# Ledger of designs, part 1: VHH binders against TBC1 domain family member whacked (wkd)

Scores and structures below are computed, not measured.

Target 1, 363 residues: TBC1 domain family member whacked (wkd), of Drosophila melanogaster (Fruit fly) (q9vgl8)
Amino acid sequence: MATAPRSLDTISLCSTVSSCPDRNGFYGGFQRTDKPKEPLSKAQIIAREKKWLYMIDNWSIYMSKNYKKIRDRCRKGIPKSVRPKAWFYLSGAYLLKKKNPNVYNELLEKPGNPTTIEEIKKDKHRQFPFHEMFLDEQKVGQIELFNVLKAYSIYNPKVGFCQAQAPIAAFLLMHLPAEDAFWVFVSVCDVYLQDYFIPGLEVIQNDAGILEGLLKKTCPPVYRHLQKHKVEPLLYMTDWFLCAMTRTLPWETLLRVWDCFLAEGIRVIFKVALVIIGASLSRHKVRKTCTGLCETLAVLRSPEEHIVEEEFIINNMMRLNLRVEDFQIEHTRQKARRAKQKAQQEAESSGSGNGHRRNMPTL
Structure headers, positions and changes below count from the first letter of each chain, unless a header shows other numbers; antibody chains aren't numbered by Kabat.
ipSAE, averaged over its two directions, is called F for ESMFold2-Fast, E for ESMFold2 and O for OpenDDE. V2 adds 0.75 times the mean of E and O to 0.25 times the DockQ between the complexes of E and O.
[cut] stands for letters that were removed.
Atom coordinates printed by the task and the answers are left out, and those that the model quotes come from them; centres of patches stay.

## First folded at step 1 (VHH)

Design n7
Fold by ESMFold2-Fast, scan of step 4:
Structure n7 (fold): chain B 363 residues (1-363), chain A 122 residues (1-122)
Amino acid sequence: as target 1 above (363 residues)
Amino acid sequence: QVQLQESGGGLVQPGGSLRLSCAASGFTFSEYWMSWVRQAPGEGREWVSSISGSGGSTYYADSVKGRFTIARDNVKNTLYLLMDSLKSDDTAVYYCAKDTYSEYFLGDFDYWGQGTQVTVSS
């Protein structure tokens, strides 16, 4: 099911459906955990909650003059009680909702594209099948998931529906009421993952090349291994990027990554990918066992449990010595490479195409 | 039971063309990403191309872009690889592969065909 299977014990737990949900609403699957909640003191939790609520109450000032404080607090992890409201503000969804009163309900009343609606119906029941909101077809979560995806397909008909959007919408519905989740989802699809879901999936091909170039800088031995065995990035990073890690990471890690993602954008997904790749393949003895494509992909799709734990991911992501300029250089290189390849392959008679501006968010 | 059966391989001269087919059964073909993967003599497997369930999205390895076209017929439950401008280094056993998930291209193959031999030689 999942691209991040765990130790033998954890895999066994993920293969069964429990009679009771865990603290996060999971009856089974790789995102279920029976580990005790790591306690911050009650005083520390309250202090962090107060800081977040104050920051949200003064949001425009923090966004314009003190974004570093927002970023730093996201990296520490947003307290569970304020996370939904924080995500609503971080994404800019609060402005989208305010500017578009009743639009969500108006979109739901429209019939939509019949082909797109059938595609949505086929995929909705496959999202987080072990979570209490989506476990049964009769659950309100399944209805809300259909509604959010339907509304978005009408709101942005250039995209319509892409299957990778379903886990993102489902994930947001676990945190937000349907209308609020819809506007966060609009921001994620139209801003954070701009043009990712347009038919053809061209942007992800460019970003695969960017990831490869960044890997060459951060872990050259791993880069050489992937080149030697012709392991194309699309074979392992497509799920990670299109779904913004929602199908990849354990629940607590996923929440911490999304806290950062909504503050710092797609750069966070690149950094998480680099940590997973580097930590999985940096040891020479591991690379020796990866004699080809299939063995290497198996390692990348099944990272060791410690690699995908929240503090490991967050700390190693922050330790990556990558500047905004490093991403800009790779973006420019990949755009030039793709343009050159396209020019060489296009016949005179094909003569059509729109330029894409890649939105690489700045911190 | 999922079954994938390739056909259309053979001996062809450099610069020639071949059309490979893969007949699929035992699953809802139109919902799954399908791929072609090849293995040259003495080498490991190399991914060639993938196509979405609807056929609306296609991916190609750099080595075959502009020469190969992946296609599907969801009525006939058949995957195709149209190979033009064949080179000696395209010589390989070509495998049809089904992706594990239907939602998008995961690159995780749960079922493989038996393979069909393509030899490019004068």
Scores: ipSAE 0.316, ipTM 0.731, lowest interface PAE 4.7, mean pLDDT 85

## First folded at step 4 (VHH)

Design s23
Fold by ESMFold2, look of step 7:
Structure s23 (fold): chain B 363 residues (1-363), chain A 120 residues (1-120)
Amino acid sequence: as target 1 above (363 residues)
Amino acid sequence: QVQLQESGGGLVQPGGSLRLSCAASGFTFSEYWMSWVRQAPGEGREWVSSISGSGGSTYYADSVKGRFTIARDNVKNTLYLLMDSLKSDDTAVYYCAKDSEYFLGDFDYWGQGTQVTVSS
């Protein structure tokens, strides 16, 4: 029906494996690239590295008195050599680790929930299957992935394990030592993506509505097209948000988006989604070929290469005229919508309309 | 009818400078984002830079940041690209493009292009 969605499971059906890994460790899959990535001179790279190391050495001062400079430097892209340390500080994981000495090792010593352990074992082998760290069970990457996911499931039993967390944990392990990756993972799951992974996934449903409302503001013709063909946001955005784009974006774009995401929060994921949705369907000639739901979903799930290119995504994120207030307005609208839905459900289960309510006497 | 006409290209040595111009007509120039896009031999088109209608917001590809400056003159309906510290990788046909009203890099009209060649 629809063309293969951007996921490792789907793309692996059509992908070939190269004899040598790319510069990022990929032997195949859609995240492999052979394109050069050195747009800056060596002197410019060294200068940026020095600025980042200085900021990290003075982190509390920059966070309290010059956060805008941290944000702006994240938007320019974090140099590869300093990115792991920068992510550790940006996420607040450095404080979590300091406040919780030995906790990661203590969690690893615990047996864990047997059902959750089996779920993790089934899912760990599917993460980045074309990447050198995760190629098979003989690779330490799969062992560390199991440990991080097990430790988290014990650390936050309200969540336990959600399959969407596995690609996030695996992604972090590509950059950080296991304990550091664990604390960044805790921060991402519990703060950045707060309540996303609670069973029932109700928060993502609310955020789907927020995304739809923001699309109406940022790209009305695309919004109207989606409404016309009854393309509900959960049909295309669920994987994007739950996995924080780790299954969706080309590698270099993913790294740049995460540089911004760890600095600015979930609004970055919203903005990236809006750029993909809007740009994929912005041209009328594309919309006229999308005569129904399936054709429209196919376009959203297989965006043109230039749309997911690093510079296109970053620059269009910055161009979106969305303020914090715009997000709050949509959040309020979604709360009101859910309240109406709950009242309707109560009326239907007990009959039609509102029940009788007696006036309270004045106190 | 929308028309975009580029000029100012030429042959330069590495480290040299050029100023490209684009004369625009057939639309309200000051209301639209404008962009420069380039195409090297055997390559696809690469976005270079964009500027808001007022000129208050500018964006650059990483490959040209710090070396290129985009500017516009809304009185003369002219878009500019000031190119400094040119490298052989900058060799391309440079196009002036009018953005659609919704997204940077989603162009609805293009010029004919002007050739820039950087070689010894």
Scores: ipSAE 0.000, ipTM 0.285, lowest interface PAE 12.5, mean pLDDT 84
Fold by OpenDDE, look of step 5:
Structure s23 (fold): chain B 363 residues (1-363), chain A 120 residues (1-120)
Amino acid sequence: as target 1 above (363 residues)
Amino acid sequence: QVQLQESGGGLVQPGGSLRLSCAASGFTFSEYWMSWVRQAPGEGREWVSSISGSGGSTYYADSVKGRFTIARDNVKNTLYLLMDSLKSDDTAVYYCAKDSEYFLGDFDYWGQGTQVTVSS
């Protein structure tokens, strides 16, 4: 009796596509929310908005002298009305745009690499298919998504296009005009996620080691569980890191995470990942039910709703006793580890250099 | 229907080499990450290697790094695993796995597996 392979429930695309979008523009999908946001009082919102506007008007001074205040305000969450402008400034995109007048428009006029163009065309329709901006190819969102991705591929030919970039670009286009989104995207890809999208993805391999090291420090029981079942970080972190959580987190959580991410950098993504991993596998009962690789990955890929909730993520992220130095230490450790492995491989390859020209089969 | 069929397993001496193949059908092969996973007797499944849809990115478990090479032919819809410097600990059933997403880690289809035995 061949036990029918349990159809892993496709993320139930059967989320009832509503006839009306939610407050964030979603007709369906896991990022749709009908939950009322705990309303800050109108007075509180206005006060926060005024503070942000004042900071933005005095941005250079605040960044140089009062970065802590900016950071702390980001951690509290940026008001919806000022979030686009805040992201534009936080990312440094405002300086990029100022330094490169008309460059975006010039890039739009260039043909680009035909192969890259075809790749972008194939992938653009897959991005946020339940969002009002991206429902079909005639929607402004898909058009602008193509434009931003094309422009970037020409702007940075070393990267060209990576599929993981598409959800980031789409996410930015939901908040920013196309040109502003482009420059924030440039900053994210070239600075925040530097070298992540280079062919071979070597940087993410290093970061996998960093994540593992940090997990060992922050949640030893979970680390031991993952080691026992040989669950390597690359198996669960790639989507989180390459897409900057845009495909993983509920919408409100994602917004708050990005407020912090743009202020504090890639360390925020690490912290969020650590919270998800730690919380998902923290219970001994859960670890006991995860008897192998597949079960463990299933838990990590489908975190319980409360784990990815906005306040849960932010509060636990802030409680992680991780300093900048901890990241630096792990980075150094991983670099040394890789250097040692490379040296060993070179030594083994040089020792086997006796004459058998192994005809590499022409794959 | 998605089908994955492994081949190329067998008996080999320590230090020997094998080439595994996985024929894929029923989906657009080049759009998905593909992986090799192995299971030794009495042990759980262990991830071995993965390759991106384009073949531009490859990843390896620490246990096989430097010894194994994953490759793919998108024209032939075939995944390969070149295994060099085989050890007794490499004895396992090797499975070809398709990723459900455009990223590594979510395996939705598996082959039947091919037996690799490393013994003197």
Scores: ipSAE 0.413, ipTM 0.779, lowest interface PAE 1.1, mean pLDDT 88

## First folded at step 8 (VHH; from t2 with S52R)

Design u4
Fold by OpenDDE, look of step 8:
Formats: sequence, C-alpha cells, structure tokens
Structure u4 (fold): chain B 363 residues (1-363), chain A 120 residues (1-120)
Amino acid sequence: as target 1 above (363 residues)
Amino acid sequence: QVQLQESGGGLVQPGGSLRLSCAASGFTFSEYWMSWVRQAPGEGREWVSSIRGSGGSTYYADSVKGRFTIARDNVKNTLYLLMDSLKSDDTAVYYCAKDSEYFFGDFDYWGQGTQVTVSS
C-alpha cells in the first residue's frame, strides 16, 4: 500500500484571515496590506482627479496630441476615484462598448460551449478567494466573473476560455461594472495580449525569446547565470505574462503596473519582469547559492517583498534604458531565429524520406 | 527602412467621396495596427481611424464615424481610407501612421501626408 505522497500544495495558507477586510477588500492572502499608504495631500489628490477628468472629457484630443501627458500621469499612478473610468478609456473599451451596444447582454443570454462553461465553473472559485467579492459562489463577484468569462468565450470562440484569463477578469471586476469590465477584458485579451491564449503558446514562446534577449542587454550577469543553469524564460514568465502580473504582484504594485500597462502596452510587463529577474538575482551571493535550476526558479517565483514593492518596481522600470526600438529589434531577431529553425526542421524532415527507396534489388 | 506613402488626396465637393491609400514597406505590415491621422490648417493632429493588423477590428473618431471606412490589404501592404459624405471640416492633410503596438495614439512612423480639400 504505497502511501501516495501528500501533495505539498497545501501551503498552509495559515495566513491569518482577518475578520475585517483591508482597504482593498482583502481578508487575507499575499495581496492583503495593512501598511498605510503615504497619502498624497487632499489637495494633490483633487488636483490629479481634476486633471484626469479633464483628459477623459477630451480623450480623443489628448490621445492624439498629448499622449505623453497621459503616459506620464499613468506612471505617477491614477487616482483611485478615477481609475475605473481611466482604464475604460485607456484600454479603448469605451469605443468597443459604443460600437457594440447590447452585445454583452446578448452574450449573457447565449448558452455557450458546455465544455467551456464547465471549465469556467471549476476555475472561478480559485480567483482571489480572500477578496470580499469572491469569498463564495453567492457573492456577486463570482457570478459576474462567470458571466464575463462565458460572454468572452462566446464573443471570441477562437480563444474560448483559458484559465489564465480568469484572474484578469476578476481583477477588472473589482474596479469596473460587469459590462465595462467585459469590454476592458476584450481589449486586454484581443489587443494587449493578442494571441496569448491561443493553443500552442507561440506568442509566449516568441516573447520568451524577447525577454531573454532584453535580459542579456540589461543584466548580463543574470543572463549568464540563467544560461548556465538552463533556466528558460517559459519556466518562470508564463504566469507573469498570461495573467498580466495579477497573480504575482502586491495589490498597490499591481494597480500602478496596470496603470502603465493600459497606457503603454505589453512592454510594461516585459519591463516589470526584467526588474524582478534582475533584482532577484543581482546579488552575487544569491547567484552563488542558486546552484541549479530548482534553486534559481524558487528565487524567481518568490521574489523578496522589497523587489515587488510599488516604488521599487516603478522606479526601476523607469530606469530601464529600453526604447521601443530595442523591443522591435529583439522581436525581429526572434522571428528570424524561429524562421531559421522551422526551415531546418523542414529540411530534415524532407531529407529522411529519400533514403529508403534505393535498395530494392531488381530481381 | 519603414516607409509609408499616402496617395489619393485631392479636391472634392461637399458630399463627395475620396479613397486614400497608403503604401507600406520595410516592416511586416500585417502584424501592426495602422492608423489615419489628419491635421487641419492651424489645428493639431486629429486621430481619424485605426485598424488591427489582421483587419478584424476597426475604430473611428466620432467625427468620421459612419462616413469613413478604414481597410487594409495585407497582401499588397496597403492601408485604405474610404471617405464618404465629405464635409468642409474634413479638409486636412491626412497621414498614414504605423502604430507601435496599439491604436492609442502611439505611432512609430508617419507618412508625408496627402492633402484633402473639401470645397464647394
């Protein structure tokens, strides 16, 4: 009677579930915070809010003529009161909703794919279980999460449902009404993370190459360490990229990162990843203790608290001397590399077919 | 090198139609959002329309919605703007722009522009 090894996955989340939620609605978990946020003065907050409201009222003009101002204000952080509206506009969701009146409601009435529905039901309870909106199946959050994911799966049948989408949708529902969250979600999945959720993960594989190339440029010692121990990006980056850091970052950091992400695109996720990787393995002492793949992955998958802190991430992200051109160059390099590999595989497959025909002896 | 070349501009009467074209080269055209932006005399640049690389998604400014149609031919590496029901307010230099990643006004490259004049 071989005692099945107890799956170590019971990380005893003895995280002391508080009887009261924090300021963000968390009763527990790693995203709960009791740290006071150094508040901007009331006057500063009001001033920032006014600026955002004005920009939103003049959105088309600002996006066309003053995008830099929008970007810079996102980097400073969007005020809580205007963040939902700002995200709705930044993502282009406002245009999608306008173009598709009542589409969300129509999608809700459709039955969807039974297999997909079952998959969504299995995963919805796993999303932010310590948040007040998602504590149980009776909570509005889980209901709306199901609705948004179902609606999307019908809206984009090519993708259907991917588990990695669920935390993104849940995260959006914490900030936006269900329909607005749906359209932001559509934008994120179809534009910001285009083709990430297609079977085969080709885009992520390409992005893995890009990340590695950028790491080589920004943190050569860390790159060499990862190469030495054969730590491929796909081993640690998948949750970061597929979930847009929603499962990785503390709440305040996540909010700031998303402010930037919606303004500047997938490059923000790359930059955040580079900061985490670089900072986690920057110390020679840490690299010396990481004697193999498993140790290195453990460090990357569990970054120290100070590394994922809001100001640390934002400041170091901004210090990364990476231009748009750097991403483009690396993207081109990776495409060329893949094309070459494909051509080699095709050549090898075509060459193996000709060898067997020769030896039929002519009797 | 990325090149964008607009054509098809001209003089048209109010209510008339024009078709703008933008020939693109130096990059994988189908992988990028493309946009039209216009600039009226004395005015700043105004976003007009954007289209996704695959051609599946299109977006329009409110000022042109229902009148303009953006399209692309990825085989020919050409972006199009069909402009119907033209108004005097549509008079501008129209620029073809390559989006960096998204249609949110982040453009990497611009064409030289083509003049559209709507005048009676």
Scores: ipSAE 0.006, ipTM 0.266, lowest interface PAE 10.7, mean pLDDT 87
Fold by ESMFold2, look of step 9:
Structure u4 (fold): chain B 363 residues (1-363), chain A 120 residues (1-120)
Amino acid sequence: as target 1 above (363 residues)
Amino acid sequence: QVQLQESGGGLVQPGGSLRLSCAASGFTFSEYWMSWVRQAPGEGREWVSSIRGSGGSTYYADSVKGRFTIARDNVKNTLYLLMDSLKSDDTAVYYCAKDSEYFFGDFDYWGQGTQVTVSS
């Protein structure tokens, strides 16, 4: 027998907090919505659920012989009731869990690096603070978030813990039991976002350059505006990519983007970013008011509501004129540019270490 | 100055057909997405259809797919909506809209609209 926790009372005293959760579990914050979702008919929902359940029951065949069907159904949106299981299969986490039957529990029994543990404790309290799962420090959600992050830091000590991983882990725990969430998290961090979280963050720097090159193709006037005002991509895209949009998008848009992301990979994050950048600055009237770096960044960091709406994001990202080859071309260009920049910086460091230049007599 | 002028609306019986036209001027028509948007009495605006500047890509709301056809003539700077199998819930003011340069659904300018009424 226990008394009710006090966390809900403190949240209800905040001017942006509701006394009851929305349909997604939020008491406040930008991801809360009071707008009713217009329901599909029960027949439509059931038909889509049946197609997904059949596909999951025959997963190996669909993955090997009909991947296009999986992708197309993800693009339409995964029904809420089957989405957790679909994500578990899409990510390949079902194979990871099968191959590693006791590993999560074994990792939980280990003490972990003390410095890493303190970093996790500090950061976990800030994840989705208005969501019912994470409101109360003593609730299962906060305990499971700590456990998943700790287990991962032991599982992959090359990465350890990067603060950007916390919102991803928390997001997955909203949908999946802890061990299943852990294996999806491992797949996302180590495969989908491969090497993003290694200290030094070299991969995100290369991807910032790729994003800039793709913007030049998809929205040239916006590209020129950003170049003119020296608005480098890392200034606005870092959180978007490292957190896989979990801190950026309205909830319903985020779910749809993740349906595509788990099927198609990082290119989905690039496409969503291109839509946000392009739509936010595509109108000349908006660029005219952005007379410098600070004004331009403010627009990109606070995109208009209609730009991040579900249908706008999904429809426009699907219709970008980008092929896989376009990403590869930019990847190659940025890799070469980064190698040249590193060689130049190493030469400057060596020159600085020599200190003083002496006058040499001439004959 | 951007100008959009719709025509072709009217009264029709259920199952009937109409063709809407929109004469466009004041901008380089072939460079922009163009859209049809409708508004029934007392309701919000509903996107109906969009077409890319080149005319190569067309998109439709689920409520009209298979019944409506969007087209454009970049020589005459005219947007069209061919409406077949009309139903009572298609009754609305239909607006021609200039989209932004690079994405559809970001409507910059509308015409004055043309009334379509479907009644038995």
Scores: ipSAE 0.006, ipTM 0.347, lowest interface PAE 11.0, mean pLDDT 84

## First folded at step 9 (VHH; from s23 with S52R D62K)

Design v5
Fold by ESMFold2, look of step 11:
Structure v5 (fold): chain B 363 residues (1-363), chain A 120 residues (1-120)
Amino acid sequence: as target 1 above (363 residues)
Amino acid sequence: QVQLQESGGGLVQPGGSLRLSCAASGFTFSEYWMSWVRQAPGEGREWVSSIRGSGGSTYYAKSVKGRFTIARDNVKNTLYLLMDSLKSDDTAVYYCAKDSEYFLGDFDYWGQGTQVTVSS
């Protein structure tokens, strides 16, 4: 049957490839925009840039004594000219680079795991194919992407390489020199998205449960609708979380979300997800049309344009009534549920009375 | 071009077991997530289980976790679903679905389905 839904990363057949890149470097695809960015006044831009540069010059003081100001300025949006440096500091990559002189270059000289290297080579061609940095193998962006992913796979062999990491690394390379991008990437993968990329991908399953519990609290009618139709969150949230929205959001929204994400952590990704789910399915007429799995997934993976616009996403995620404690409550509930499931599975296996495991194909 | 053909369905008593197979052709099987999706009479489609192209990651719907096992054989281009402890609520047509190369939930090709009936 030809009714299966399409992902947000699917390009419309009506999309065109332009001969000239947009202001963000895109020749085509859904992240390209021909609309001009409405600028702040010259004075406002200069004032914000000066405030950011001053904060960066005094970073440890602001982080220790006035974090609220850093957070609030991130929520306003970081000026384009300062954003790469701000991300470098927000992520803590400046400390990682300082503590690890020459480590990136040393990692590049190592051969790496041959199987992992082949996986990276295969996957790097797929990242942002309409962006000027990544058009083909001879472009600097693809060379630097390979280098960053290879270096990371050697740096953290417990993870190695996960396909979901490639869009994150490519996104960072659009903003930062390769070594700086590498250290931001290390921070994102190992701190912000801790354990997401360990083989088996178990943490995302737990976070799917947390998201479901938070949806129950913030959007009960939408939660009940999804439960009624047995639409489980792994089917729509996995790409959002593993790729940190880099494949999901329009470009300007993505930049604003990352300004917040690097300041406030994974809770930002949860909040953006809740806004998308809630806004996409809040209207009763929309829920009436989402009577099955495929119809629901199509709506969630292709949200209406107004739902994913900058100010809608930023304002609505700020208006969610969620505190840090709400996330901890759901985390604790998921931990208890997994412990109960494991105890039941072990009891059933031990109590079966057979001396052999189930005869099933190997996964 | 893409062809998916399910087999192995049938009539089973509650508590029984079945193994479903799906023969795949027309695409590079090992590169894609594959899924089982079922549809009970008079109901919408319900996702059952998914497996990553390499076989390294598997996911299960809450309704089947612990009872069903998904597997794949990338040499034979075949997807499997081992169903144990079957219940009457498992009665449905089971479809093999080709998912996306990267992640779940973008089911672009479906087989014809195989009927599983659980009754006394």
Scores: ipSAE 0.253, ipTM 0.713, lowest interface PAE 5.2, mean pLDDT 85
Fold by OpenDDE, look of step 11:
Structure v5 (fold): chain B 363 residues (1-363), chain A 120 residues (1-120)
Amino acid sequence: as target 1 above (363 residues)
Amino acid sequence: QVQLQESGGGLVQPGGSLRLSCAASGFTFSEYWMSWVRQAPGEGREWVSSIRGSGGSTYYAKSVKGRFTIARDNVKNTLYLLMDSLKSDDTAVYYCAKDSEYFLGDFDYWGQGTQVTVSS
């Protein structure tokens, strides 16, 4: 009597939908938080706000001469009141909007690709369903989400629409007016996550190699474990990278990560990934229980709460001591590896062509 | 109920080709990533390939890249794996797996598998 493997009960995350939203607008889901945030003093908040406003008013000068200050202030976290404006400037969206007056409105008037429109309509309800802006189709959030995604699909027809973009757009709409959100979204998709959404996703495969190389450097025991069980980065990083962590991190952690992400680029996502992977599998006891592919992936997909906590992520991200040069080195290594593989494939394909000229005997 | 049924396995010589199929039912096939995973005798499960719901994105394990091609027919609710230049190390039970709606590696349903044997 082979005991049927107990169907892992879909932990019906009985997302206890509260009648009241949390401080961030969530009625339920994993990003809802009832934990009080240790508040900075009002004076500290005001001081930080003033500093940000001053930087924004002098943005060109700060970006050119004092980028370190911008970066460091992002790493400390952007005050809630100035975060929308800060993101608009950090992403370069303010320049895009300035250079393209009325383009967003023009895009809204265009019909778009019918197939893409249908895909967007099918996917928009799936984005943050427990957030007050996205509860139903009549909510402003879902309407604007459709508009932003449609507009982008027309703006960049090479990409059109990718499902992984939807949570990013929704996340931006929670913080920014629709047009501003659109331009930040354009920046994120076309610059920060360049080519991630193009069919074939070759760039993310390259970045998988980079992540693996960096993991080998930063956490060799975890790297060896993943190699032993043939757990390739693409199996766990696609959700993290394509959605820029919007579906993976608790809300407060996500906000802090995005503050850094917009300032420092895709390297922040790499560092966050490395922290999650390293911390999740750092304990020998945990690795011993991960006896294969599925067990290992389960651990990576469901990190312990303390691992994804705001201070844990930020502090450990800063401690990784990864320089820009380290990323460049790994990028170069991956490029060389791909070139070698391509050359080998071409050699194998050329070698198989010479054999079967069977001399048909001239009858 | 989600059902996945693999077919097309068999005995093949090294250097040969084989085409696997997986018939899917019980869910909207086009909305989900689909994957192939294999298990060799005495070894753990190894990811082989995945394809996006829309069919636009494909991923391959390092061990099969350049030799295997994953494809899908969303009208027929069928997943395919074209295996070329087969090696002895490709001998395994090949499983069709349904992934989550958005991402690779979240396997929620598995087929019964089909045996592929590469032997001279």
Scores: ipSAE 0.843, ipTM 0.945, lowest interface PAE 0.6, mean pLDDT 90

